# Ledger of designs, part 3: VH-VL binders against Histidine kinase CKI1 (CKI1)

Target 1, 134 residues: Histidine kinase CKI1 (CKI1), of Arabidopsis thaliana (Mouse-ear cress) (o22267r987to1120)
Amino acid sequence: RVLVVDDNFISRKVATGKLKKMGVSEVEQCDSGKEALRLVTEGLTQREEQGSVDKLPFDYIFMDCQMPEMDGYEATREIRKVEKSYGVRTPIIAVSGHDPGSEEARETIQAGMDAFLDKSLNQLANVIREIESK

## First folded at step 13 (VH-VL)

Design z5 (from z1 with heavy chain S107T)
Fold by ESMFold2, fold request of step 14:
Structure z5 (fold): chain C 134 residues (1-134), chain A 122 residues (1-122), chain B 112 residues (1-112)
Amino acid sequence: as target 1 above (134 residues)
Amino acid sequence: QVQLVQSGAEVKKPGASVKVSCKASGYTFTDYYMHWVRQAPGQGLEWMGYINPSGGSTKYHQNFKDRVTMTRDTSISTAYMELSRLRSDDTAVYYCAREGYTGEYYTAFDIWGQGTTVTVSS
Amino acid sequence: DIVMSQSPSSLSASVGDRVTITCKSSQSVLYSSDNKNYLAWYQQKPGKSPKLLIYWASTRESGVPDRFSGSGSGTDFTLTISSLQPEDFATYYCQQWYDYYTFGQGTKLEIK
């Protein structure tokens, strides 16, 4: 199950189409960091009440870095705070329109993101394989 | 072979509701988004919203969000659009339309239903 | 909403003529990450449903005759019918799907 977070409609739609091609059966979209935080928090609460505290609401989150109000780095930090209370960690992949500079790479790590992906998405399968090899 | 067949014409009074059906055949209903588009007499096309039949998630245009409900029944491959609190200016032909998918990219609306005429008059 | 403006609103032409219809968007519909223009063209004959002709600005839908072609990028797009046939009288609509979905107001093509 995958969550795609991006304030741009076409970015979410293109990502969803490519994820379907890879065989991802459930792709959920949202258009803000705040909504992503709500979906993760609500999903963890629901699973706790159903006795499934070791299950994640999403297997992967693709988080656009640059969004208005709550950007992807801030959203990730807030998600990590919520996840700590549940003892879980969702793979969160940073998505950006360009390769990161050294400062962006540092912020990605410090926010708690697990990988980086260019918006072209041509490395999508490789990034997932890298995360799963951990 | 692939087709969308809509329910028949409706005549309604202001304040009533109408529910239009759209039955899909010749393809896997849950693999494609379904859109609703209307056309008032002598006017252009107006997008109303979509439903993803797989999970039932919807998105409505702001002009309709308080009056429209889109649903589906996957057991009979049928989508529905219900418009409430009808006005005379809701008189239009209502179309369902499938959004194409290449196996990687979504495209434009590649298959359309025949249209359902809804007339709202006192 | 991205506003789509078509020109002309109506047009009369003879069989065999070359016809050009334009569509302008209020914002670019070019997605830089994949370099595609999210712009489509539809044909609608009286009393019938719209029919998809062109998507991604220039890609012909399967079964659409070669005389239909699309061009343009960003905000300015054209539909060209290279040799007009009697069955081509219709209203033509452009549509963007870069930011949700909007249609142009239509161009009515009447054949003399």
Scores: ipSAE 0.726, ipTM 0.885, lowest interface PAE 0.9, mean pLDDT 90
Fold by ESMFold2, fold request of step 14:
Structure z5 (fold): chain C 134 residues (1-134), chain A 122 residues (1-122), chain B 112 residues (1-112)
Amino acid sequence: as target 1 above (134 residues)
Amino acid sequence: QVQLVQSGAEVKKPGASVKVSCKASGYTFTDYYMHWVRQAPGQGLEWMGYINPSGGSTKYHQNFKDRVTMTRDTSISTAYMELSRLRSDDTAVYYCAREGYTGEYYTAFDIWGQGTTVTVSS
Amino acid sequence: DIVMSQSPSSLSASVGDRVTITCKSSQSVLYSSDNKNYLAWYQQKPGKSPKLLIYWASTRESGVPDRFSGSGSGTDFTLTISSLQPEDFATYYCQQWYDYYTFGQGTKLEIK
């Protein structure tokens, strides 16, 4: 089950199409960091009520870095705070459309993201494979 | 082989509701988004919203958000669009349309139903 | 909503003519990450449902005659019929799907 978080409609749609090609059966989309946080929080609460606290609401989150209101770094920090209470950690992949820089690399690490992927998505399968090779 | 067949014409009074069906055949119904588009007499095309039949998630254009409900029944490969609190300016032909998918990218609307004429009059 | 403006509103031409129809979007529909223009063209004959002709600005849908071609990028797009046939009498619509879905107002093509 995958969550794609991006305020841009076509970015979410393109990512969903490529994930579907890879065989991902459940791709959920949302358009803000705040909504991503809500979905993760509600998913963890629901799993706890059902006695499934070690199950993640999503297997992966693709988090756009630049979004209005709550950006991807802030959303990730908030998600990590919630996850700490449940003892879980969702793989969160940073997605960005601009060239990587020292500041972006630093914020990715500091926010607690697990990998970086540019919006071309050319490396999508490789990034997933790297994370799955835990 | 691939086709969308819609329910027949409807005549309704203002304030009523109408539910239009769209039966898919020749492809896996749950693999493709289904859109609804209407066309008032002599007018252009107006996008109303979509449903993903796989999970039933929907997105509606703001002009219809509080009056439209899109649903589906995967057991009979059928999508539905219900429009409530009908007004005379809802008189139009209503189309279902499949969003294409190349196996990697979503495309435009590659298959259309034949249209369902809904007439709203006193 | 991205506004799609077509010109001309109507057009009269003879069999064999080269016809062009233009479509302008209020903002770019080019997605830089995949370098695709999210712009489609449809043909609608009187009393019938629309038929997809072109997507991604220039990709012809399967079964569409090769006299139909699309060009343009960003905000300015053109549908061209290289040699007009009698069966091409129709209204033509552009559509963007870069930010949800909107259609142009249509261009009615009449054969003289």
Scores: ipSAE 0.724, ipTM 0.884, lowest interface PAE 0.9, mean pLDDT 90
Fold by ESMFold2, look of step 13:
Formats: sequence, structure tokens, C-alpha cells
Structure z5 (fold): chain C 134 residues (1-134), chain A 122 residues (1-122), chain B 112 residues (1-112)
Amino acid sequence: as target 1 above (134 residues)
Amino acid sequence: QVQLVQSGAEVKKPGASVKVSCKASGYTFTDYYMHWVRQAPGQGLEWMGYINPSGGSTKYHQNFKDRVTMTRDTSISTAYMELSRLRSDDTAVYYCAREGYTGEYYTAFDIWGQGTTVTVSS
Amino acid sequence: DIVMSQSPSSLSASVGDRVTITCKSSQSVLYSSDNKNYLAWYQQKPGKSPKLLIYWASTRESGVPDRFSGSGSGTDFTLTISSLQPEDFATYYCQQWYDYYTFGQGTKLEIK
């Protein structure tokens, strides 16, 4: 199950289409960092109530970095806080329209993101393979 | 081979509800978003919302969000649109339309149902 | 909502004529990340459902004759029918799907 987080409608739709091309069976979308945090928190609560400690609510989260009110870095930090009490860690991939300079790469690591992907999504398959090799 | 077949015409009184069906054939129903679009007599096209049949998630236009419900039954490849608390200005032809998908990109509405006339009058 | 405005509202033409219909959006429908315009054109005959002609502003749907072409980018778009046939007299709609979905008000193409 994959979560795509972006406040822009066409960005979410394009990402969903490319993920389906790769064979992702379940793509969930939301339009804000606050909603992403709510979905992760709700999913972890359900998992605890069902006693399923080996199943994350999402296998991957694609998190747009630039969103109003709660940006992707803040959303990731809040998700990491919630995950710590459950002892889990969801792969979170930063998505941005900017090429990653050394500063942007450092910012993604400091927020707790696991990889970086530009919005063209040309490297989508490579990023997934890299995360799965770890 | 690919087609959408809608339920027949309906005549309703104000305050009632109507549920229109749209049966898909010739393709994998759960692979494509389904939209609902209406057209009042002599008027243009008005987008109402969509459903993703694979997970059942929906999005409604603000003009309808309080009165419309879109559902599906994947076992019979059928989408439904229910509009409640009908008014006389809900008299229209209601279409279902499939959103195209190239295997990578979503396109526009490539397949349309034949339309269902809903008449609301006292 | 992105508002789609078509011009003209109606148009009278003869078989063999070249016809242009314009569509203007209140905001750009060009997505910079893939460089596509999320703009479509539909044809609707009386008593029939709409039929997709063009998507991404200029891509012809399968089975649509090559006399139909689309052009434009950003906010200004044109549908051209290079040589009208008897079956082309209909109402034409543009539609954006950059930010959800909005249709233009339609252009009725009548036989002269």
C-alpha cells in the first residue's frame, strides 16, 4: 500500500499513474501533511488494536516537500515521533521540484526521510530498488 | 467492445432520491476511474465527481457533496450515483464516463455511457 | 474552479469549410513537470453522449479522423476541423483536468 502526499491535484494523479505502471496495487492519496499524519496515526492505532506488529499502514510514503501549513519535512518529523512509540519506521521518500543540492539532501536526512525523488519521477523505480536493498 | 450501459429513465418528485447505475464491459473495471457528468436540458456539461472502483475512494464537486453518493460493486462491474433531496433543477441527463489510462498517464474521458434522463416534477 | 470559456457560442459553416473553435482557461493548465497541457475536446451530437476527440491539447484519440486537430498551450487553445464533413455538425466542448474537472460552455456548429 503506498501513500502519495501532495497538495497539488495533478501531481498526485501523475504519481498514481506511474506507480500503477510499476505494479503498485494500492495507491492512497492525500493533499496535506496533516492528513498524512492522521492516516499514519490511524493506521498504527488499528494495527495495535489488531495485534499486528509486523504490518505498517503503508509500505512507502511519497512526501512532497513543499506544502502549505505543514510542509513535507515537518510532516515527516511528526510521523517519526508517532512511529517511535510503536517501534516502526515507514520508508518516506522526499519529492521535490528542485534538483537536490547538498543542502537539500542534508535537509531530507535531518527530517528523517529515506530517499529523494524529483517530481519528474524519472528515477522512481531506481529509488524503490535502492530502499529495498537496505 | 468497451462500453458503459446505464439504467433507464427515471421520473421523481421533489425531495426523493435517484440511484443511477452504470455497468462496464469489455475492460477491467477496477483499472479505471469512473466519473459522473450531468447535462440539464439545453445546457452544457457539469462534472459531479468520481469514484476509483479499485478502492472505492471518491471525490465530489462542492455543488453536490452534501447530496451525492458514488459507489460501486466490483463483482458485477457496476458503478452507482445516488442524488438525494431532488429539486426540479436536478432534471437532467446523467452520464457515467471512464477516465482513460495509457498504462502510465491518465487521460480524458474516453468512454461514455448512453445517459440516463432524470425528470423531477410535481 | 478553473473556468473554461469557449468562443464562439455558435457558428454556421458549410461542408468543406475550415473551422476553428477557441477555448480559454482562467488559469494555466500546463503542468511543468511533464510539460503537458491538461486540456481535452469533446464532440456531442443531439441525443447522444459526448465523444472524446483530443486530449493533452493536441493528441488525437484513437479512431478520430485527422481533420480534427488541437493546438495551444497554457490558457489559450484551439480546435480545428480542416474540412467539414456532414457528420461534424455538433456541439463541441473543451475540458480541463489540471485541477479536478471543468467543461467549457460549448460551441454549437451548425450547417449553413
Scores: ipSAE 0.718, ipTM 0.878, lowest interface PAE 1.0, mean pLDDT 90
Fold by OpenDDE, fold request of step 14:
Structure z5 (fold): chain C 134 residues (1-134), chain A 122 residues (1-122), chain B 112 residues (1-112)
Amino acid sequence: as target 1 above (134 residues)
Amino acid sequence: QVQLVQSGAEVKKPGASVKVSCKASGYTFTDYYMHWVRQAPGQGLEWMGYINPSGGSTKYHQNFKDRVTMTRDTSISTAYMELSRLRSDDTAVYYCAREGYTGEYYTAFDIWGQGTTVTVSS
Amino acid sequence: DIVMSQSPSSLSASVGDRVTITCKSSQSVLYSSDNKNYLAWYQQKPGKSPKLLIYWASTRESGVPDRFSGSGSGTDFTLTISSLQPEDFATYYCQQWYDYYTFGQGTKLEIK
């Protein structure tokens, strides 16, 4: 189960389609960093209440870096704070229209994101393999 | 073959609710988004909303928010659209439509139900 | 919401004619990341459900005759019927799914 976070409708749909192609069983979507934080928080709360400590609410989070009100960086930082209280960490992949060597790419790592992916999503499979190999 | 079969015509009073069903066959029901589109007499097509493949998420057009509920029963490959607090201007043909998927990209509405006529009159 | 505007609203033509219908979107429906136009064309006959003709602005749906073609990019799109056949008299709709879903008002193609 993965979460796609993007304020752009077609970006979410394109990402979802590609994830489905890769064999992802369930893709959930939201349109803001604030909503992403809410979903993760609720998921972790339910996880604790149900005693399902062997599974995270989401296996991966695909986070758009630039969103209104709460951008991907802030959303990631807030998610990490919540996760710390539960002793868990969900892989968060930054999705951006910028070059992987750009200042924005460096900022994603500083914010606590685990990988960077451009909007084309051409390297999606490689990024997933890299994360799973760790 | 691939098809969507909808429930029969409905006649309702203002203030009532209507629930239309859409049974899918010929394809994997849980792989596709299901949409609902209506068409008033002599008018164009109006998108109402969708339910995602798993049934866990819906998106409704703002014009129908708080009046429409979309659900799906995977065990019988059937989608449902319920519209409440009906009024005369809800009189229309209601269609379910499958959103196509190329195996990588979601596309346009490639399969349509035959339509369900809902008449709201005093 | 993205508004789709078709022109003309109605058109009379004869069998064998070349017919052109235009569709304009209030915003671009071209996605820069994949360079695809999220625009579709449908055909609807009286008392029948809409039928998908073209998607991604220019890709014909399976089973659609070659005489139907779509063109355009960004905000301006065109559906062309190279040689009108008797079965082509119907109402045509454009649709975007770039930002949720909206339809044009329709173009009714009638026999002259």
Scores: ipSAE 0.886, ipTM 0.955, lowest interface PAE 0.5, mean pLDDT 94
Fold by OpenDDE, fold request of step 14:
Formats: structure tokens, C-alpha cells, sequence
Structure z5 (fold): chain C 134 residues (1-134), chain A 122 residues (1-122), chain B 112 residues (1-112)
């Protein structure tokens, strides 16, 4: 189960199609960092109540770096704070229009994201394979 | 054969609700978004909304957001569209339409139901 | 919402004619990340459901005759019928799915 976070409609749809191609069973979408935080928080709360602490609400999250009101960096920081209270960590992949060697990419790591992916999603398969191998 | 078969014509009074069904066959139902589009007599096509492949998420056009509900029953490969608080200007042919999928990209509406005529009159 | 505007709203033509229908979007429907135009064309005959003709601005749907072609990019698109056949008299719609979904108002192609 994967969460795609992006304020852009076609970005979400393209990501969803590619993830489905990769064999992802369930892809959920949301259009804001706040909504992502809500979904993660609710998922963790429900799992705690059910005693399913070994299963994350999402196996990994694709997070758009640039979004209105709450960008991907802030959303990630807030998600990390919530996850810390549950002793869990969801892989979060930054999606950005910048280069992997850019200042933006460095900020991704500082924010607590685990990987970086270009908006073209050309390296999506590699990123998923890397995540699955860990 | 890939096809969508919709329920029959409906005649309703103002204020009532109508629920139209759309049964899919010939393909994997849970791989595709299902959309609903309506067409008033002599008018163009109007997108109403969609339900995602799993049925866990919907998006409605603002014009229908407070009156429309889209659902799916995976066990019988059927999609539903319910429109409440009907009024005369809801009289139209309602279509279900599959959003195509190339195996990587979601595309345009490649399969359409035959349409369901809904008439709202006092 | 992205507004789709077709031109003309109606036109008359004869069998064998070259026909061109234009569709303009209020915003670009070209996605920079994949360089694809999220624009489709449909054909609808009276009393029938719409039929997909073209998607991604220029890709023909399976089974669509070669006389149908789509072109354009960004905000300006064109559907062309190179040699009109009797079965081509119908209403045509453009549609974007770049930002949710909207249709043009339609172009009715009638026999002269």
C-alpha cells in the first residue's frame, strides 16, 4: 500500500499508473501535506488500537516537495514527529523537479526523507527495487 | 468482449433519488477508474465524477458534490451512481465510462455504457 | 476548471471533403514531465454513446480509420478527417484530463 502526495492532479495520476505497473497492490492519493499527515496519523492510531503495530499504514510515501500551504519537507517533518511516538518509520521518497545533486535534494535528506526521485519518475522502478531490497 | 451494461430508464419526481448501475465485463474490473458523464437533451457531455479502482476514493465535480454518491461492488463488477434531491434539470442520459489504462498510463474514456435515461417530472 | 472551446459549433460538408475541427484549452494540457498532451477526441452519433477516436492529442484508438487524425500541443488542437465518409456525420467532442475532466461544447458535423 502506497500513498502519493501531490497537489497536481496529473502528477498523481501518472505516479499511480507507474506504481501499478510495478505491481503495487494499492495506491492511495492525496493532494496536500496536511492530508498526508492526517492519513498517516489516523492509520497509525487505528493500528495501535487493533494491536497491529507491525504493519505500517503505508509501505512507502511519494511526497511532492513543492506544495501550497504545507510543502513536502514540512509534511515529512510532521509525519516523522508522529511516527516517533509509535516507534515506526515509513520510507518517504521525495518527488521534485530539481536535480539529485541540487540544494533541493540536500534539503530532502535534512527533512527526513529517504530517497529522491525526479518528476519524470524515470527512476521509479529502481527506487522501488531499492526499497523492497531493504 | 469488453463492455459496460447500465440499468434501465428511470422516471422520478422532484426531490426523489435515483441510483443507476453499470455492470462491467470482459476485463479486470478493479484495474480501472469508473467515471460518470451525463448529457441533457440536445446538450453536450458533462463530467460528474469518478471512483478509483479500489472504490476507496471518489472525486465529484463541484456541481454535484453534495448530491452524488459513487460506489463499486467488486464481487459483481458493478459501479453505482446515486443522485439525490432530483430536479427537472437533472433530466438527462447518464453514462458510465471506463478510463483506459495502457499498462503504465491512465488515458481517456475508452469504453462507455449504453446510457441510462433519467426523467425528472412532477 | 480548464475550459475547452471548440470551433465551429456546427458545420456542413459533403462526402469526400476534408474537415477540420479546432479545440482550445484555457490552460495548457501538456505535461512537462512526460511531454504528453492529455487531450482526447470523441465521436457521438444520435442516440448512441460517445466513441473514443484520439487520445494524447494524436494517437488513434484501436479500430479507428486512418482518415481520422489529431494534431496540436499545449492549448491548440485539431481533429482532421481527410476524406469524409457517410458514417462520419456526427457530433465530435474534445476532452482534457490534465486537470480532472472537462469536455468541449461539441461540434455537429452535418451533411450538406
Amino acid sequence: as target 1 above (134 residues)
Amino acid sequence: QVQLVQSGAEVKKPGASVKVSCKASGYTFTDYYMHWVRQAPGQGLEWMGYINPSGGSTKYHQNFKDRVTMTRDTSISTAYMELSRLRSDDTAVYYCAREGYTGEYYTAFDIWGQGTTVTVSS
Amino acid sequence: DIVMSQSPSSLSASVGDRVTITCKSSQSVLYSSDNKNYLAWYQQKPGKSPKLLIYWASTRESGVPDRFSGSGSGTDFTLTISSLQPEDFATYYCQQWYDYYTFGQGTKLEIK
Scores: ipSAE 0.890, ipTM 0.957, lowest interface PAE 0.5, mean pLDDT 95

Design z5 (from z1 with heavy chain S107T)
Fold by OpenDDE, look of step 13:
Structure z5 (fold): chain C 134 residues (1-134), chain A 122 residues (1-122), chain B 112 residues (1-112)
Amino acid sequence: as target 1 above (134 residues)
Amino acid sequence: QVQLVQSGAEVKKPGASVKVSCKASGYTFTDYYMHWVRQAPGQGLEWMGYINPSGGSTKYHQNFKDRVTMTRDTSISTAYMELSRLRSDDTAVYYCAREGYTGEYYTAFDIWGQGTTVTVSS
Amino acid sequence: DIVMSQSPSSLSASVGDRVTITCKSSQSVLYSSDNKNYLAWYQQKPGKSPKLLIYWASTRESGVPDRFSGSGSGTDFTLTISSLQPEDFATYYCQQWYDYYTFGQGTKLEIK
């Protein structure tokens, strides 16, 4: 189960399509950092109530860095705070229109994201493999 | 054969609700977004909203102001669209439509139901 | 919302004619990340459901005759019927799915 967070419709849909191509069976979407935080929080609450301690609400979160009101950096920081209280950490992959070697890419890691991916998502498979190898 | 078969014509009073069904066959139901589009008599096509493949997420056009509910039953490969607080201007043919998928990209509406006529009159 | 504007709203033509319908979007429907135009064309006959003809601006749907072609990019698109056949008289709609979904107002193609 994967969450795609992006305020841009077509970005969400393109990401969803590529994730499905990779064999992801369930892709959930939201259009804001605030909504992402809500979904993660609710998922963790339900997880605790149901005793499903071995399963994360989402296996991966694809987070757009640039969003109105709450950008991907802030959303990530807030999610990390919530996750800390549950002793879990969901892989968060930054998605941005900038190059992987850019300053923005470095900022994503500082914000608590686990990887960086450009909007083309061409390196999606590689990024997933890298995360899974850790 | 890939097809969408919708429920029959409905006649409703203002203020009532209508629920239209759309049964899919010939493809994996849970892989595709299902959309609803309506067409008033002599008018163009109006997108109403969609439900995602898993059924866990929906998006409705703002013009319906929370009057529409889209659901799906995976066990019988059927999508539903319920429109409440019906008005006379809701009289239209309602279509379900599958959003195509190339295996990587979601595309246009490649399969359509035959349409369901909903008439709202006093 | 992206507004789709078709031109003309209606036209009359004869069998064998070359017909061109235009569609303009209020915003670009070209996605820079994949360089695809999220624009489709549909055909609808009276009392029938719409039928997909073209997607991604220029890709013909399976089973669509070669006489139908789509062109354009960004905000300006065109559907062309190279040689009009009797069965082609219908209403045509453009649609974008770049930012949710909106249809043009339609172009009714009638027999002259």
Scores: ipSAE 0.862, ipTM 0.935, lowest interface PAE 0.5, mean pLDDT 95

## First folded at step 14 (VH-VL)

Design s1 (from z5 with heavy chain S57R)
Fold by OpenDDE, look of step 18:
Structure s1 (fold): chain C 134 residues (1-134), chain A 122 residues (1-122), chain B 112 residues (1-112)
Amino acid sequence: as target 1 above (134 residues)
Amino acid sequence: QVQLVQSGAEVKKPGASVKVSCKASGYTFTDYYMHWVRQAPGQGLEWMGYINPSGGRTKYHQNFKDRVTMTRDTSISTAYMELSRLRSDDTAVYYCAREGYTGEYYTAFDIWGQGTTVTVSS
Amino acid sequence: DIVMSQSPSSLSASVGDRVTITCKSSQSVLYSSDNKNYLAWYQQKPGKSPKLLIYWASTRESGVPDRFSGSGSGTDFTLTISSLQPEDFATYYCQQWYDYYTFGQGTKLEIK
């Protein structure tokens, strides 16, 4: 189960299509960092109630770095705070319109993100493989 | 054969609700977005909204946001569109339409239901 | 919302004619990340459901005759019927799915 967070409609749809191509059976979507935080929080709460605390509500989160009101970095930081109380960590992949070598990209690690992709998602498979290898 | 079969014509009074069904066959129901589009007599096509493949998310056009509910029942490969507080200008043919998928990209509406005529009159 | 504007709203033509319908979007429907135009064309005959003809501005849907072609990029698009056949008299709609979904107002192609 994967969550795609992006305020841009076509970005969400393209990401979803590519993830499905990769064999992801369940792709959830939301259009804001706040909603992403809510979904993660609710998922963790539900799992705690069910006694499945070690099970992540999402296996991966694809987070747009640039979103109105709450950008991807802030969303990630808030998600990490919530996750800390549950002792879990969801891989969060930053998606941005900037290059991997950009100043924005350098902030991903500090924000608590695990990887970076540009909006083309051309390296999606490689990034997933890298994360899974850890 | 891939097809969408919709429920029959409806005649409703103003203020009532109508629920149209759309049964899918010939493909994996849970892989595709389902859309609803209506067409008033002699008018163009109007997108109403969609429900995502899993059924967990919907997006409605602003014109229908407070009156329309889209759902899907995976067990019977059926999508539903309910429109409440009907008025005369809701008289139209309502279509369900599948959003195509190339295996990587979601595309345009490649499969359409036959349409359901909804008439709202006092 | 992206507004789709077709031209003309209606036209008359004869069998064998070359017909061109234009569609203009209020915003670009070209996605820079994949360089695809999220624009489609549909055909609708009276009392029938719409039929997809073209998607991604220029890709013909399976089963669509070669005489139908789509072109354009960004905000300006064209549907062309190279040699009009009797069965082609219908209403044609353009549609964007770049930012949710919007249809053009339609172009009715009538027999002269």
Scores: ipSAE 0.849, ipTM 0.930, lowest interface PAE 0.5, mean pLDDT 94
Fold by ESMFold2, look of step 18:
Structure s1 (fold): chain C 134 residues (1-134), chain A 122 residues (1-122), chain B 112 residues (1-112)
Amino acid sequence: as target 1 above (134 residues)
Amino acid sequence: QVQLVQSGAEVKKPGASVKVSCKASGYTFTDYYMHWVRQAPGQGLEWMGYINPSGGRTKYHQNFKDRVTMTRDTSISTAYMELSRLRSDDTAVYYCAREGYTGEYYTAFDIWGQGTTVTVSS
Amino acid sequence: DIVMSQSPSSLSASVGDRVTITCKSSQSVLYSSDNKNYLAWYQQKPGKSPKLLIYWASTRESGVPDRFSGSGSGTDFTLTISSLQPEDFATYYCQQWYDYYTFGQGTKLEIK
C-alpha cells in the first residue's frame, strides 16, 4: 500500500501510473502534508484498535518536499513524532524537482526521510530496490 | 470487445434521486478509473468526478460534492453514480467514461458509455 | 478550475477544406517533469457519445484518421482537419487533465 503526497494533481497521477506499472495495487493520494499526517495517524489508530499493531498503514510514502502551508519536511517530522509512540517507521521518500543543496540535504536527514527521488521518477524502481534490500 | 453499457432513461420529480449504472466488459474493471460526465440539452460536457474501482476511492467536482455519490460493485464490473435532491437543471445526458492507461501513463477518456438521459420535471 | 476556451464557437466548411479549431487554457497544462501537455480533443456526433481523437496535445488515438492532427503547447492548442470528410461534421471539445478535468465549451463544425 503506497501513499503519494503532492499538492500538484498531475504529479500524483504520473506517480500513480508508474507505481501501478511496478505492481502496486493500492496507491493512495493526498494533496497536503496535513492530510498525509492525518491519514498516517488514523491508519495507526485503526490498526491498533483492530489488533494489527505490527502492520504499517502504508509500505511507502512518497513525499513532495515543497508544498503550501506544511511542506514535506514538516510533514515528515510530524509523522515521525506520531510513529515514535507506536514504535514503527514508515519508509518516506523525499520527492523534489531539483537537486538538493547542502541545506536541503541536511533538512532531508533531520526530518527523517529515508531516500531522495527526482520528480521525473526515472529512478523510482532503483530507490525502492535499495529500500527493500535493507 | 471493450464497452461500457449504461442503464436506461429516467424521468424524475424535483427533490428525488437517480442512480445510473455503467457495466464494463472486455477489460479488467479494477485497472481503470471510471469518470462521470454530463451534458445538458444543447450544452457542453461537464466533468462530475471519478471513482477508482480497485479501492472505491472517489473525487467529486465541487459543484456536485454535496449531492453526488459514486460507487461500484467489482463482482459485476459495474460503476454507479447517484445524484440526489434533483432539480430541473439536472436534466441532462449522463455518461460514464473510462480513463485510458498505457501500462505506465494515464491518458484521456478512451471509452465512453452510450449515455443515460435523466429528465427532471414536475 | 483551469478554464478551457475554444474558438470559434461554430464554423461552416465544405468537404475537402482544411479546418483549424483553437483551444486556450487559463494556465499552462505542460508538465515540466515529463514535457507532456495534458490536453485532449474529442469528437461528438449528434446523438452519440464523445470519441477521443488526440491526447497529450498531438498523440492520435488508435483508429483515428491521420487527417486529424493536434499541435500547440502550454496554453495554446490547435486541432487541424487537413481534408474535411462528410463524417467529420460534429462538435469538437478540448479537455485538460493537468489539474483535474475540464472541457472547453465546444466548436460546432457544420456543412456549408
Scores: ipSAE 0.700, ipTM 0.882, lowest interface PAE 1.2, mean pLDDT 90

